# Ledger of designs, part 19: miniprotein binders against q96jn8r1131to1294

Target 1, 164 residues: q96jn8r1131to1294
Amino acid sequence: TLEFLENHGKNILLSNGNRTATRVASYNQGIVVINQPLVPQLLVQVRIDFLNRQWTSSLVLGVITCAPERLNFPASACALKRAAWLLRGRGVFHNGLKICEKFGPNLDTCPEGTILGLRLDSSGGLHLHVNGVDQGVAVPDVPQPCHALVDLYGQCEQVTIVNP
Below, E stands for the ipSAE of ESMFold2; O stands for the ipSAE of OpenDDE; V2 stands for 0.75 times the mean of E and O plus 0.25 times the DockQ between their complexes.

## First folded at step 4 (miniprotein)

Design p28
Fold by ESMFold2-Fast, scan of step 4:
Structure p28 (fold): chain B 164 residues (1-164), chain A 82 residues (1-82)
Amino acid sequence: as target 1 above (164 residues)
Amino acid sequence: SPEEIVEEVKKLIEEALELAKKGDKLEAVWKLMEALDLVERLGNEELEKAVLEAIEAIERGDPELAEKILREALKLAEEKSE
């Protein structure tokens, strides 16, 4: 079963059999990782449950290539640098560089109830799915093994893993 | 040297504040995260706290408060170095 890993950002509280992640403080320290590697054809989906609009930015999605079980997570996913490929707002980022200017919808404006998905294709391309619609390849040739990551940053204070 | 790292931190902070003024808030936060990494290597807990508080101010939509926090913290760091 897909669950959020027990090792997570310090402001996270897991519930519902580790399928719901809630950020209980501040705007940061909200990184969660799926407990299984993201292998080709596996679709990992989360639903945005709650947005707190006192904050400007919202959740970040992506993949991490380091082993997450013992990792000391930083305050935000962007500090993971070379280990992470991240989707923020309209951009795709790796190691502090914006590698794509405008990809998919603006994640800072997705409403509560939006379902966001990550999937690797057979060629190692990372795809974003929004409400069941494939947005295309955000990152080609993702190194393996990798794990799906959600950073409950800013506005996004709760997500739940949902099945297709 | 610690002095060279402080000057690099000051450059990153100035770049972040200019980005925030232009409305490039996400890039401003990225620059402050780079500064935070350097500040952690210095072991300066007060400056580290100020950078984190400044990021929070930008995320709340208040870059002017972020500038005030960071400039006061840098002034105190410079005074202590004598």
Scores: ipSAE 0.270, ipTM 0.618, lowest interface PAE 3.5, mean pLDDT 85

Design p29
Fold by ESMFold2-Fast, scan of step 4:
Structure p29 (fold): chain B 164 residues (1-164), chain A 82 residues (1-82)
Amino acid sequence: as target 1 above (164 residues)
Amino acid sequence: SPEEIVEEVKKLIEEALELAKKGDKLEAVWKLMEALDLVERLGNEELEKAVYEAIEAIERGDPELAEKILREALKLAEEKSE
């Protein structure tokens, strides 16, 4: 079964059998990673449980191609300068470089209860799913192995892994 | 060299403050995150804390507070950069 890794940002508390991640302080230090590689056809989904709208920005999700078990996570996923493909707001970013201006919904405005999913297709395309609906290919040709990452940044203070 | 890193940190901070004043919050935060990587290499924990606090101020919609925090931290770094 899918769980969050015990290696995570310092403001994260894991609960519910490591299936729920809560950011317990500040607005950052909230990166979590799924415990197994995102292999083709595996759909990894998280539900937004709690939003604190005193903050401006919200969650980031994507993939990293480096091994996450020993990684010293930066304060925010946007500081990952190598081996990272991220969805933030409406943008798609590779190692801090914006590679797509507008893709899918604005992640800064998704309400509580939204289910966000990541999946690789057979050609290595990274797909975003929103409430069960495939938004299309956000990133083509993602190197493997890769690992699904969620950054509980800003407004998003809690997420839970949900199964399809 | 440490001196070259300090100069790059100052440039990134100034760029971030200009972006924040223009309302480009996401780009301002990104520049400050780049500064954090360099500050960690310097081992200056006080400056690192100030950059995190400035990012928080920008996220809360207070770029003037971010500027105050960063300029005060840069003054202290200059005085202690031996």
Scores: ipSAE 0.088, ipTM 0.451, lowest interface PAE 5.5, mean pLDDT 84

Design p3 (at its last look DockQ between E and O 0.78; V2 from the best seeds 0.00; counts 0 for: pae E 3.5 > 1.5)
Fold by ESMFold2-Fast, scan of step 4:
Structure p3 (fold): chain B 164 residues (1-164), chain A 82 residues (1-82)
Amino acid sequence: as target 1 above (164 residues)
Amino acid sequence: SPEEIVEEVKKLIEEALELAKKGDKYEAVWKLMEALDLVERLGNEELEKAVREAIEAIERGDPELAEKILREALKLAEEKSE
């Protein structure tokens, strides 16, 4: 079954059989990674459970191609300068470089209850799903293996893995 | 050299403040994170704390506080470098 890895940012507490991640302090140190590689046809979904509107930015999600079990996570996913493709606000980023200006909804404005999904298609394209709706290809030709990453940054203090 | 790193940190901070004034909060925070990497190598814990607090201020929606924190920290760092 899909779970968050026990290796995570220092402000994370895992619960609900490692399917719920809660950031218990500050606005950062909230990176979590799914315990299985993102293989084609696998849809990984998380639900936004709790937003703290003291903060202006919200969650970041994407993929990394390095092994996550032994990784020392930075304070924020945006500090990942190698092997990372991230969706942040309206943008798509590869290792800190903006590669798409406007893709999908603004992640800073998604309300509690929103279900966000990541999926690879058969051609290696990374898709974002929002409440069951495929937003299209955010990143073509993602190297494999890759691992789904969620950064509980800013407003987003809790997410839960959801299958259906 | 330490002097070259200090000048790069100062440049990144000024660029971040300009981006924050324009409302480019993601780019502003990224520049400050780059400055953090350099400041950590310098071993200046006071400046490191100031950069971290400035990022937090931006994320709380207070870029004016971030500017105040960073300018005070830079002034103190320049004073102590003698």
Scores: ipSAE 0.486, ipTM 0.736, lowest interface PAE 1.8, mean pLDDT 88
Fold by OpenDDE base, look of step 5:
Structure p3 (fold): chain B 164 residues (1-164), chain A 82 residues (1-82)
Amino acid sequence: as target 1 above (164 residues)
Amino acid sequence: SPEEIVEEVKKLIEEALELAKKGDKYEAVWKLMEALDLVERLGNEELEKAVREAIEAIERGDPELAEKILREALKLAEEKSE
């Protein structure tokens, strides 16, 4: 079953069988990683449960290709400088470098209830899904194995893994 | 060297200021996070605090406050370079 790993950001509390992550302090230290690696055609989805409008940015979504169990997470996914492909706002980032200016909807403006998904296609392309709609390939060739990462950042204070 | 680190910190803060003015908050925060890493090496808690507060201000949607704090941070960095 899909769960968040126990190795997570310092402000995260896991609940609901580790399927729900809640950031309980500040705006950062909210990185979580899903236990099972992405494999082709597997759709991994999280639902935005609660937003705190004190902040402007929202969650970061992406994948990492390093071993997540032993990763020392920085305060923000923005600080990941290796083995990381991230979606922030409308941008796609690789190890801190913006590789795409505009992709999909602006993650900073997704409302509560939005379901965000990640899926690898047969060619290694990483797809973003929004409320079940495939937004296209965000990253054309992602090394495998990789794990889905969610940074509960800014507004985003709670997410839950949901089934397709 | 510590002097080189300070100069890099100053550069990063200045870049962050310009990015913030353009509305590129993620890139601004990125620069500040890089600066923060370097400041931690310096062990300057006051400057570290300033950079953290600037990031928080940006995330709260208060770029004016962030700019103010960053300008103060630059002053602190100048003092460290002396």
Scores: ipSAE 0.682, ipTM 0.862, lowest interface PAE 0.7, mean pLDDT 94
Fold by ESMFold2, look of step 5:
Structure p3 (fold): chain B 164 residues (1-164), chain A 82 residues (1-82)
Amino acid sequence: as target 1 above (164 residues)
Amino acid sequence: SPEEIVEEVKKLIEEALELAKKGDKYEAVWKLMEALDLVERLGNEELEKAVREAIEAIERGDPELAEKILREALKLAEEKSE
């Protein structure tokens, strides 16, 4: 089953059989990684459970191609400078560099209850799903193996892995 | 060199403050995160803490507080480097 790895950001508390991640302090140090690598048949989905609107930015989604079990996570996912492709706001980032100005919806505006998904297509393209709707290819050719990553940043205080 | 790093940090901070005043929070925070990477190499704990607090202030929607924090920290950093 899909679970968040025990190696995670310092402000994360895992619960619900490691399928729920809660950021219990501050606005950052909330990186979590899904325990299984993405494969073309796998849709990894998380539901936004709680948002704190005192913050202006919200969660970051993405993938990393480093082995995640012993990785030292930075305070924020956008500081990952190698082996990372990230979706933040409407931007797409590779290793800390913006590679697309506008892709899909603005993640900072997704309300509680939104289900966000990541999957690879048969060509290795990374797709974002929002409430079951495929937003298209965010990144055209992601190396495998890769793991889905969520940074419970800013507004986002809790997410739960949900089945497709 | 450390002197070149301090000058780059100042440039990034000033750019971030201008972006924050115009309401461009994503780019402002990005510039401060670039500055933070450089400050961590310097080992200046006070400036590092100030940059982290400024990012937090911008994320709370308070760019005026971020400016206050950063200008005080740069003033103190100039006193130590000189």
Scores: ipSAE 0.292, ipTM 0.651, lowest interface PAE 3.5, mean pLDDT 88
ESMFold2 (binder alone), look of step 5: mean pLDDT 80; pTM 0.765

Design p30
Fold by ESMFold2-Fast, scan of step 4:
Structure p30 (fold): chain B 164 residues (1-164), chain A 82 residues (1-82)
Amino acid sequence: as target 1 above (164 residues)
Amino acid sequence: SPEEIVEEVKKLIEEALELAKKGDKLEAVWKLMEALDLVERLGNEELEKAVWEAIEAIERGDPELAEKILREALKLAEEKSE
């Protein structure tokens, strides 16, 4: 079953059988990772449960290709120095470098209740799904194994894993 | 090479501060995160901490505090190069 790993950012509390992640302090230190590799055809989905308007930016999601079980997470996913492909705002980033200017909806403006999904196709293309709608290939040829990551950054203080 | 990195960091910080003053807070934070990667390569822990504090100030809606933090940190970083 899909769960968030017990190794996570220091401001995270897991609940609901490790299917809900809550950031309990500040605006950062909120990275969580799914407990199994993102294999082709597996759709991993999270729902935005709570947004705190005290903060400006919001949730980041993507994949990492390093082993997450004992990783020392940085304060933000954007500070991952290698092996990371991230969707932030409308951009697609590889290790902090913007590789696509405009992809999908603006993640900084998604409201509470939005369901965001990540899936690899059979060719290794990483897809973003928003409320059940496939946005297309954000990143081609993602190396495997890779792991789905959510950064509860800024406004996004709670997410829950939901079934397709 | 370190001198070139410092120049790039300064440019990103100045761009971020101008964006923050105009109310483009998301773009300002993105510029500072780009600067953070370069600062980490320099190994300057004090400047790295200052960039994170400035990001927090911008996230809270206080770009004037972010400017104060970053200008003080840049001054100290330049003194170290002397």
Scores: ipSAE 0.086, ipTM 0.479, lowest interface PAE 5.6, mean pLDDT 84

Design p31
Fold by ESMFold2-Fast, scan of step 4:
Structure p31 (fold): chain B 164 residues (1-164), chain A 82 residues (1-82)
Amino acid sequence: as target 1 above (164 residues)
Amino acid sequence: SPEEIVEEVKKLIEEALELAKKGDKLEAVWKLMEALDLVERLGNEELEKAVNEAIEAIERGDPELAEKILREALKLAEEKSE
């Protein structure tokens, strides 16, 4: 079963069998990682449960290729300068560098109830799914193994892992 | 070295201020997040608080407040190094 790892950002509380992550303070320290590698063809999905609109930016979604079980997470996923491919707003970022200006919907504007998914295709392409709809390849040739990461940043204070 | 980390933090803050002036909020916040990570590792709680408050101000839609916080933090850091 898919769960969030017990190793997470300092402001995270896990519940619902480690399938729900809640950020209980501030706007940051909200990184969570799925407990299993993102195996090709596996669709990992999270639902946005709660948005706090006092903040302007929202969650970041992506993959890391380093081992997450004992990683000391930075305050935000944006501070990851190694082994990270991230989707933030409409941008795609690799190790802190913007590699695509506009991809998919703006993650800062996705409403509560939105289901966001990550999947690797057989060629190593990382796909974003929004409410079950494949947005296409955000990142080609992602090294494997890799791990799905969600940063409950800003507006996004709660997400839950959901089945396809 | 601690001195090299402090100089890198100052550089990141200066770059963030310039990006904010140009209206590039996303890039400015990225530079400040990098600075925050370095300051946390350094253990300078005063500077960590200033950078964190600046990011918070930008995220709340108040970049002018963020600039004031960061300029004061840079001034204080320069005074201490003397």
Scores: ipSAE 0.254, ipTM 0.609, lowest interface PAE 3.5, mean pLDDT 85

Design p32
Fold by ESMFold2-Fast, scan of step 4:
Structure p32 (fold): chain B 164 residues (1-164), chain A 82 residues (1-82)
Amino acid sequence: as target 1 above (164 residues)
Amino acid sequence: SPEEIVEEVKKLIEEALELAKKGDKLEAVWKLMEALDLVERLGNEELEKAVQEAIEAIERGDPELAEKILREALKLAEEKSE
């Protein structure tokens, strides 16, 4: 069963059997990681439950290739300089460097109720799914093992893991 | 040296402000978070607070406020450290 790791950002509170993550303060310190490696064909999905529109930017999704169980998370996923591939706004980032200008919908504008998914294909390509629709390959050849990461940044104050 | 760290902080802040003006808000915040680590090592509490407030201003959609905060803080920090 998929759940969020107990190791998470300082402002996160886990509930609902560790399937719901709530950021209880500020705009940052909201990184959570799925408890199982993202293996080919596994679709990990989260639903945006609550947006605080006081903030301008929102949820970041991605993968990390370092072990997450005891990692000291930075304030924001964008501060991960090593072993990180992130989807933020419309951009794709590798270790803080923008590697694609425009991919998929703008994550900063996804409304409450949006279901966002991450999946590896058989060749190691990382796919983003939005409300069940495959957006294509955001990152080719992701090193394995890798772990799905969600940063409840800015507007996004709550997400829940949902099954397909 | 402390003076070399101050120059790196100024560079990161200027880069962040340019990114914010271009609408790359998260990259701007990233640069300011890097500056924040360096400022903490300097022990300059006023500049540290200013960088934190500037990050919040950018996140709230007010990069002009962030620029005002950071430029005033840099001016005061230079006056104190020389």
Scores: ipSAE 0.132, ipTM 0.475, lowest interface PAE 3.8, mean pLDDT 84

Design p33 (at its last look DockQ between E and O 0.64; V2 from the best seeds 0.00; counts 0 for: pae E 6.9 > 1.5)
Fold by ESMFold2-Fast, scan of step 4:
Structure p33 (fold): chain B 164 residues (1-164), chain A 82 residues (1-82)
Amino acid sequence: as target 1 above (164 residues)
Amino acid sequence: SPEEIVEEVKKLIEEALELAKKGDKLEAVWKLMEALDLVERLGNEELEKAVREALEAIERGDPELAEKILREALKLAEEKSE
């Protein structure tokens, strides 16, 4: 079954059999990674459980192609300068550089209860799903193996893995 | 060298301040995150604290406080470098 890895950002507390991640302090140090590689057609989904309005930005989703089990996570996923493809706000970022200006919905405005999904298609294209709706290919030709990452940044203080 | 890294950090902070004036908040945050990574490796606790506090102020929606913190840090760093 899908779980968050025990290796995570310093401000994360895992619960519910490692299926719920809570950021217990500040606005950062909230990176979590799914325990299994994102293989083609696997849909990994998380639900936004709690938003804290004292912060202006919100969660980041994406994939990393480095091994996550013993990785020293930076304070924010956007500080990853190698091996990272990230969705933040409406932008798509590769290793800290914006590669797409406007993709999908604005992740900074998704309300509590939103279910966000990541999936690779058969051609290695990374898809974002929002409440079950495929937003299309955010990143083509993602190298494999890759791992789904959620950064509980800013407003987003809790997420839970949900089954399709 | 450590001195070259300090100058690079100062340059990134100045670039972040100019981007913020232009309304490029996301790009400004990116420059500050790059500065934070460098200053953490350098071990300059005073400058690291200033960058961390400025980033938090931005995320709380107070960019004017972030600018004040960063300008004070740059001024102090220039005085000590002399």
Scores: ipSAE 0.434, ipTM 0.692, lowest interface PAE 1.7, mean pLDDT 87
Fold by ESMFold2, look of step 5:
Structure p33 (fold): chain B 164 residues (1-164), chain A 82 residues (1-82)
Amino acid sequence: as target 1 above (164 residues)
Amino acid sequence: SPEEIVEEVKKLIEEALELAKKGDKLEAVWKLMEALDLVERLGNEELEKAVREALEAIERGDPELAEKILREALKLAEEKSE
């Protein structure tokens, strides 16, 4: 079953059989990774459980293609300069560079209870799902294997893996 | 090298200042978070503290304080170039 990997940001506490990640300090150091790589037809979903509206910005969602088990995570996903494709706000970023100004909904405005999903299509396209609705291809050619990543940044203090 | 890291930190801080002046608050935060990662690898506690304080000011909605702190951080980065 899908779980968050034990290697994670240092402000993360895993619970609920490693299916729930909570940021227990500050506003950063909250990177978590799903313990299995994405394959076509596997939909990885997380539910936003708790938001602290004290902060302006919120979570980052995406994938990395380097092995996550021994990776030294930076304070935030924005510092991932290699092997990373990230969704923040409405922007899509590759290795720290914005490659798309607007894709899907603004992640900074998603309320508690929102279910965010990632999957690959058969061509290696990365799809975002929001509450079960496919938002289309965010990144057309992600190399495999790739690993789903969530950065519990700013507003986002807790997410839980939800079975599709 | 440490010198290359310092130059990249200075570039990121300068970009963040430009973005903050344009009202691109979240992009400025993103640049400062990148700078913070580099400063942490550099091991400069004084510069790290300045960047962290600027980030907190932006996140709490005090852009005038953030600009003041960012200009101080840039001066600290210039001093460390030596």
Scores: ipSAE 0.050, ipTM 0.447, lowest interface PAE 6.9, mean pLDDT 84
Fold by OpenDDE base, look of step 5:
Structure p33 (fold): chain B 164 residues (1-164), chain A 82 residues (1-82)
Amino acid sequence: as target 1 above (164 residues)
Amino acid sequence: SPEEIVEEVKKLIEEALELAKKGDKLEAVWKLMEALDLVERLGNEELEKAVREALEAIERGDPELAEKILREALKLAEEKSE
């Protein structure tokens, strides 16, 4: 069963069998990691449940290749400087550096109800899915094992893991 | 090291300032949020406050105020680096 790990950002409250993450304070400290590593052809999806329009930025989505159970999370995903491939806005980032300027939809403007998915293909390419539609390869040759990461940041205050 | 963190914070604030001037609010916010994370590690409350205020100003649609605060934050960061 896909769940968020108990090791998470300090402003996160898990519920619904650890399938729902809610940021209950501030705009940051909201990183969560899904327990099972991504394997080829497995689609992992989260739904944006609630947006707080007080803020402009929104969630960050990506993968990490370090051990998530022992990771000491920074206040925001953009501060991850190792073992991290992240999607924020329309950009793709590796260890804090932008490696792609425009990819897929702007995550900062995804509305509530949007379902975002990550999937590895047989070649190790990381695909982004939006409402079930494959947006293409965001990151080629992602090291394995890797874990899906969601940063409940800014507007994004709640997400839930959903089945395909 | 603390010195390295300060230099990175300065860089991020400078980048945020330029982005804010150009009207790239979202990217400016991301830069400052990263800066804030680093400043929190430094434990400099004054600089932290400045970065937070700048973030709020940008998020609330007051770029002029944000720019003013960011310039002040740069001064604070420079003092910390000396």
Scores: ipSAE 0.530, ipTM 0.773, lowest interface PAE 0.9, mean pLDDT 93
ESMFold2 (binder alone), look of step 5: mean pLDDT 80; pTM 0.755

Design p34 (at its last look DockQ between E and O 0.88; V2 from the best seeds 0.00; counts 0 for: pae E 4.4 > 1.5)
Fold by ESMFold2, look of step 5:
Structure p34 (fold): chain B 164 residues (1-164), chain A 82 residues (1-82)
Amino acid sequence: as target 1 above (164 residues)
Amino acid sequence: SPEEIVEEVKKLIEEALELAKKGDKLEAVWKLMEALDLVERLGNEELEKAVREAMEAIERGDPELAEKILREALKLAEEKSE
């Protein structure tokens, strides 16, 4: 069963059998990582449970290719300058550099209840799913192994892993 | 050198404030994260705290408070280097 790793951002509280992550303080320190690497047949999905409108930005979604067991997570996923491919707003970022200006919907506008999914295709392409609908390839050739990452940043205070 | 790092930090902070004034809040926070990396190399804990507080202020939707915080911190950093 998919779960968030116990190694996570300092402001995260895990619950619901480590399938729910809540950011309990501030606007950052909310990085969580899924406990197993992505493989082509695996769809990792999270539901946005709670948004706090006092903040302006929202969650970041993506993958990391370094092993997560010894990582010291930065305060924000956007500070990952190595081994990271991130979806933020409508942009796709590799190690902090925007590589695609517009991909999929604007993540900053996804309401509570939105289900966001990540999977690899057979060519190593990273796909975003939104409420069950494949948005296409965000990143064409992600090195493997990689782990799905969610940063409960800004408005996003809680997400839950859900089944497809 | 530490002096070159302080000058680069000042440049990044000014760019972030310009972005925040234009309403580009996300880009402003990114620019401040670049500055924060350099500030951590300086070991200037007061400036580091100020940059972090300014980032929080921008995320709360208060870029004017962020500017106030950063201007005072830069003034203190320039006085130390002089």
Scores: ipSAE 0.200, ipTM 0.579, lowest interface PAE 4.4, mean pLDDT 86
Fold by ESMFold2-Fast, scan of step 4:
Structure p34 (fold): chain B 164 residues (1-164), chain A 82 residues (1-82)
Amino acid sequence: as target 1 above (164 residues)
Amino acid sequence: SPEEIVEEVKKLIEEALELAKKGDKLEAVWKLMEALDLVERLGNEELEKAVREAMEAIERGDPELAEKILREALKLAEEKSE
């Protein structure tokens, strides 16, 4: 079953059988990674459990193509300059460069209870799902294997893996 | 070289301040994270603290405080360097 890896950002505490991630300090150091590669048609979903509105930005979702088990995570996912495709706010970022201005809803404004999903299609396109609704292809031709990543940044202090 | 790194840090901080002034909060914080990585390699703890505090101020929605923190830290760094 899907779980968060024990290797995670230093401000993360895992609970609920490693299916819930809580950021216990500050606004950063909150990267978590799913315990198996994102294979085509696998839908990985997380629910936003708690938002701290003293911060203005919120969670980041995406994929990395490097092995996550022993990776030294940076303070924020947007500091990753290699092997990373990220969705933040309304932007799509590849290795720290914005490659799309407006994609899907603004992730900084998603309320508690929102379910966010990542899925690869059969052609390697990375899809974002919001409350079960496919937003389309955010990134075409993602190299494989890749791993789903959630950065509990800013407002987002807790997420839980949920099944479709 | 250390001198090249110092120039890159100053450049990143000035770019971050310009972005913050425009209200481009996410890009400003991104530039400061790049600066922080370089400052950590230089070993300048005071400037490192200032960059971290400025990033936090931006994330709290106070970019004016971030600018004040960074400009004061740069002024202090120049003064001590000389």
Scores: ipSAE 0.438, ipTM 0.683, lowest interface PAE 1.7, mean pLDDT 88
Fold by OpenDDE base, look of step 5:
Structure p34 (fold): chain B 164 residues (1-164), chain A 82 residues (1-82)
Amino acid sequence: as target 1 above (164 residues)
Amino acid sequence: SPEEIVEEVKKLIEEALELAKKGDKLEAVWKLMEALDLVERLGNEELEKAVREAMEAIERGDPELAEKILREALKLAEEKSE
């Protein structure tokens, strides 16, 4: 069963069998990691449940290749300087450096109800899915094992893991 | 050295402010996060607080407030160093 790990950002409250993450304070400290590593052809999806419009930015989505159970999470995923590939806005980042300027939809403008998915293909390419539609390869040759990461940042205050 | 850290902090803050003015909020916050790490090394609690508040202001969509906060904090920091 896909769940968020108990090791999470300080402002996160898990519920619904650890399938729902809620950021209960501020705009940051909202990183969560899904327990099972991504394997080829496994589609992992989260739904944006609630947006707080007092903030401007929104969630960050990506993967990490370090052990998530022991990771000391920074206040924001953008502070991850190793073993991290992240989607922010329309950009793709690796260890804090932008490696792609425009990819897929702008995550900062995804409305409530949007379902975001991550999937590895047989070549190690990381795909973004939006409402079930494959947006293409965001990151080629992602090291394995890797874990899906969601940073409940800014507007994004709640997400839930959903089945494909 | 502490002096080098201070200069880097100033640089990062200025870069952040320029980014914020251009509407690049995320990148502005990233720069401030880097600055925050360095400020924490310096142990300047007032500046730390200011950077945190500025980051929040940017994320609330108020880069002008962020600039005000940071400018005031930098001024105070300079005064303390003299």
Scores: ipSAE 0.562, ipTM 0.809, lowest interface PAE 0.8, mean pLDDT 93
ESMFold2 (binder alone), look of step 5: mean pLDDT 81; pTM 0.762

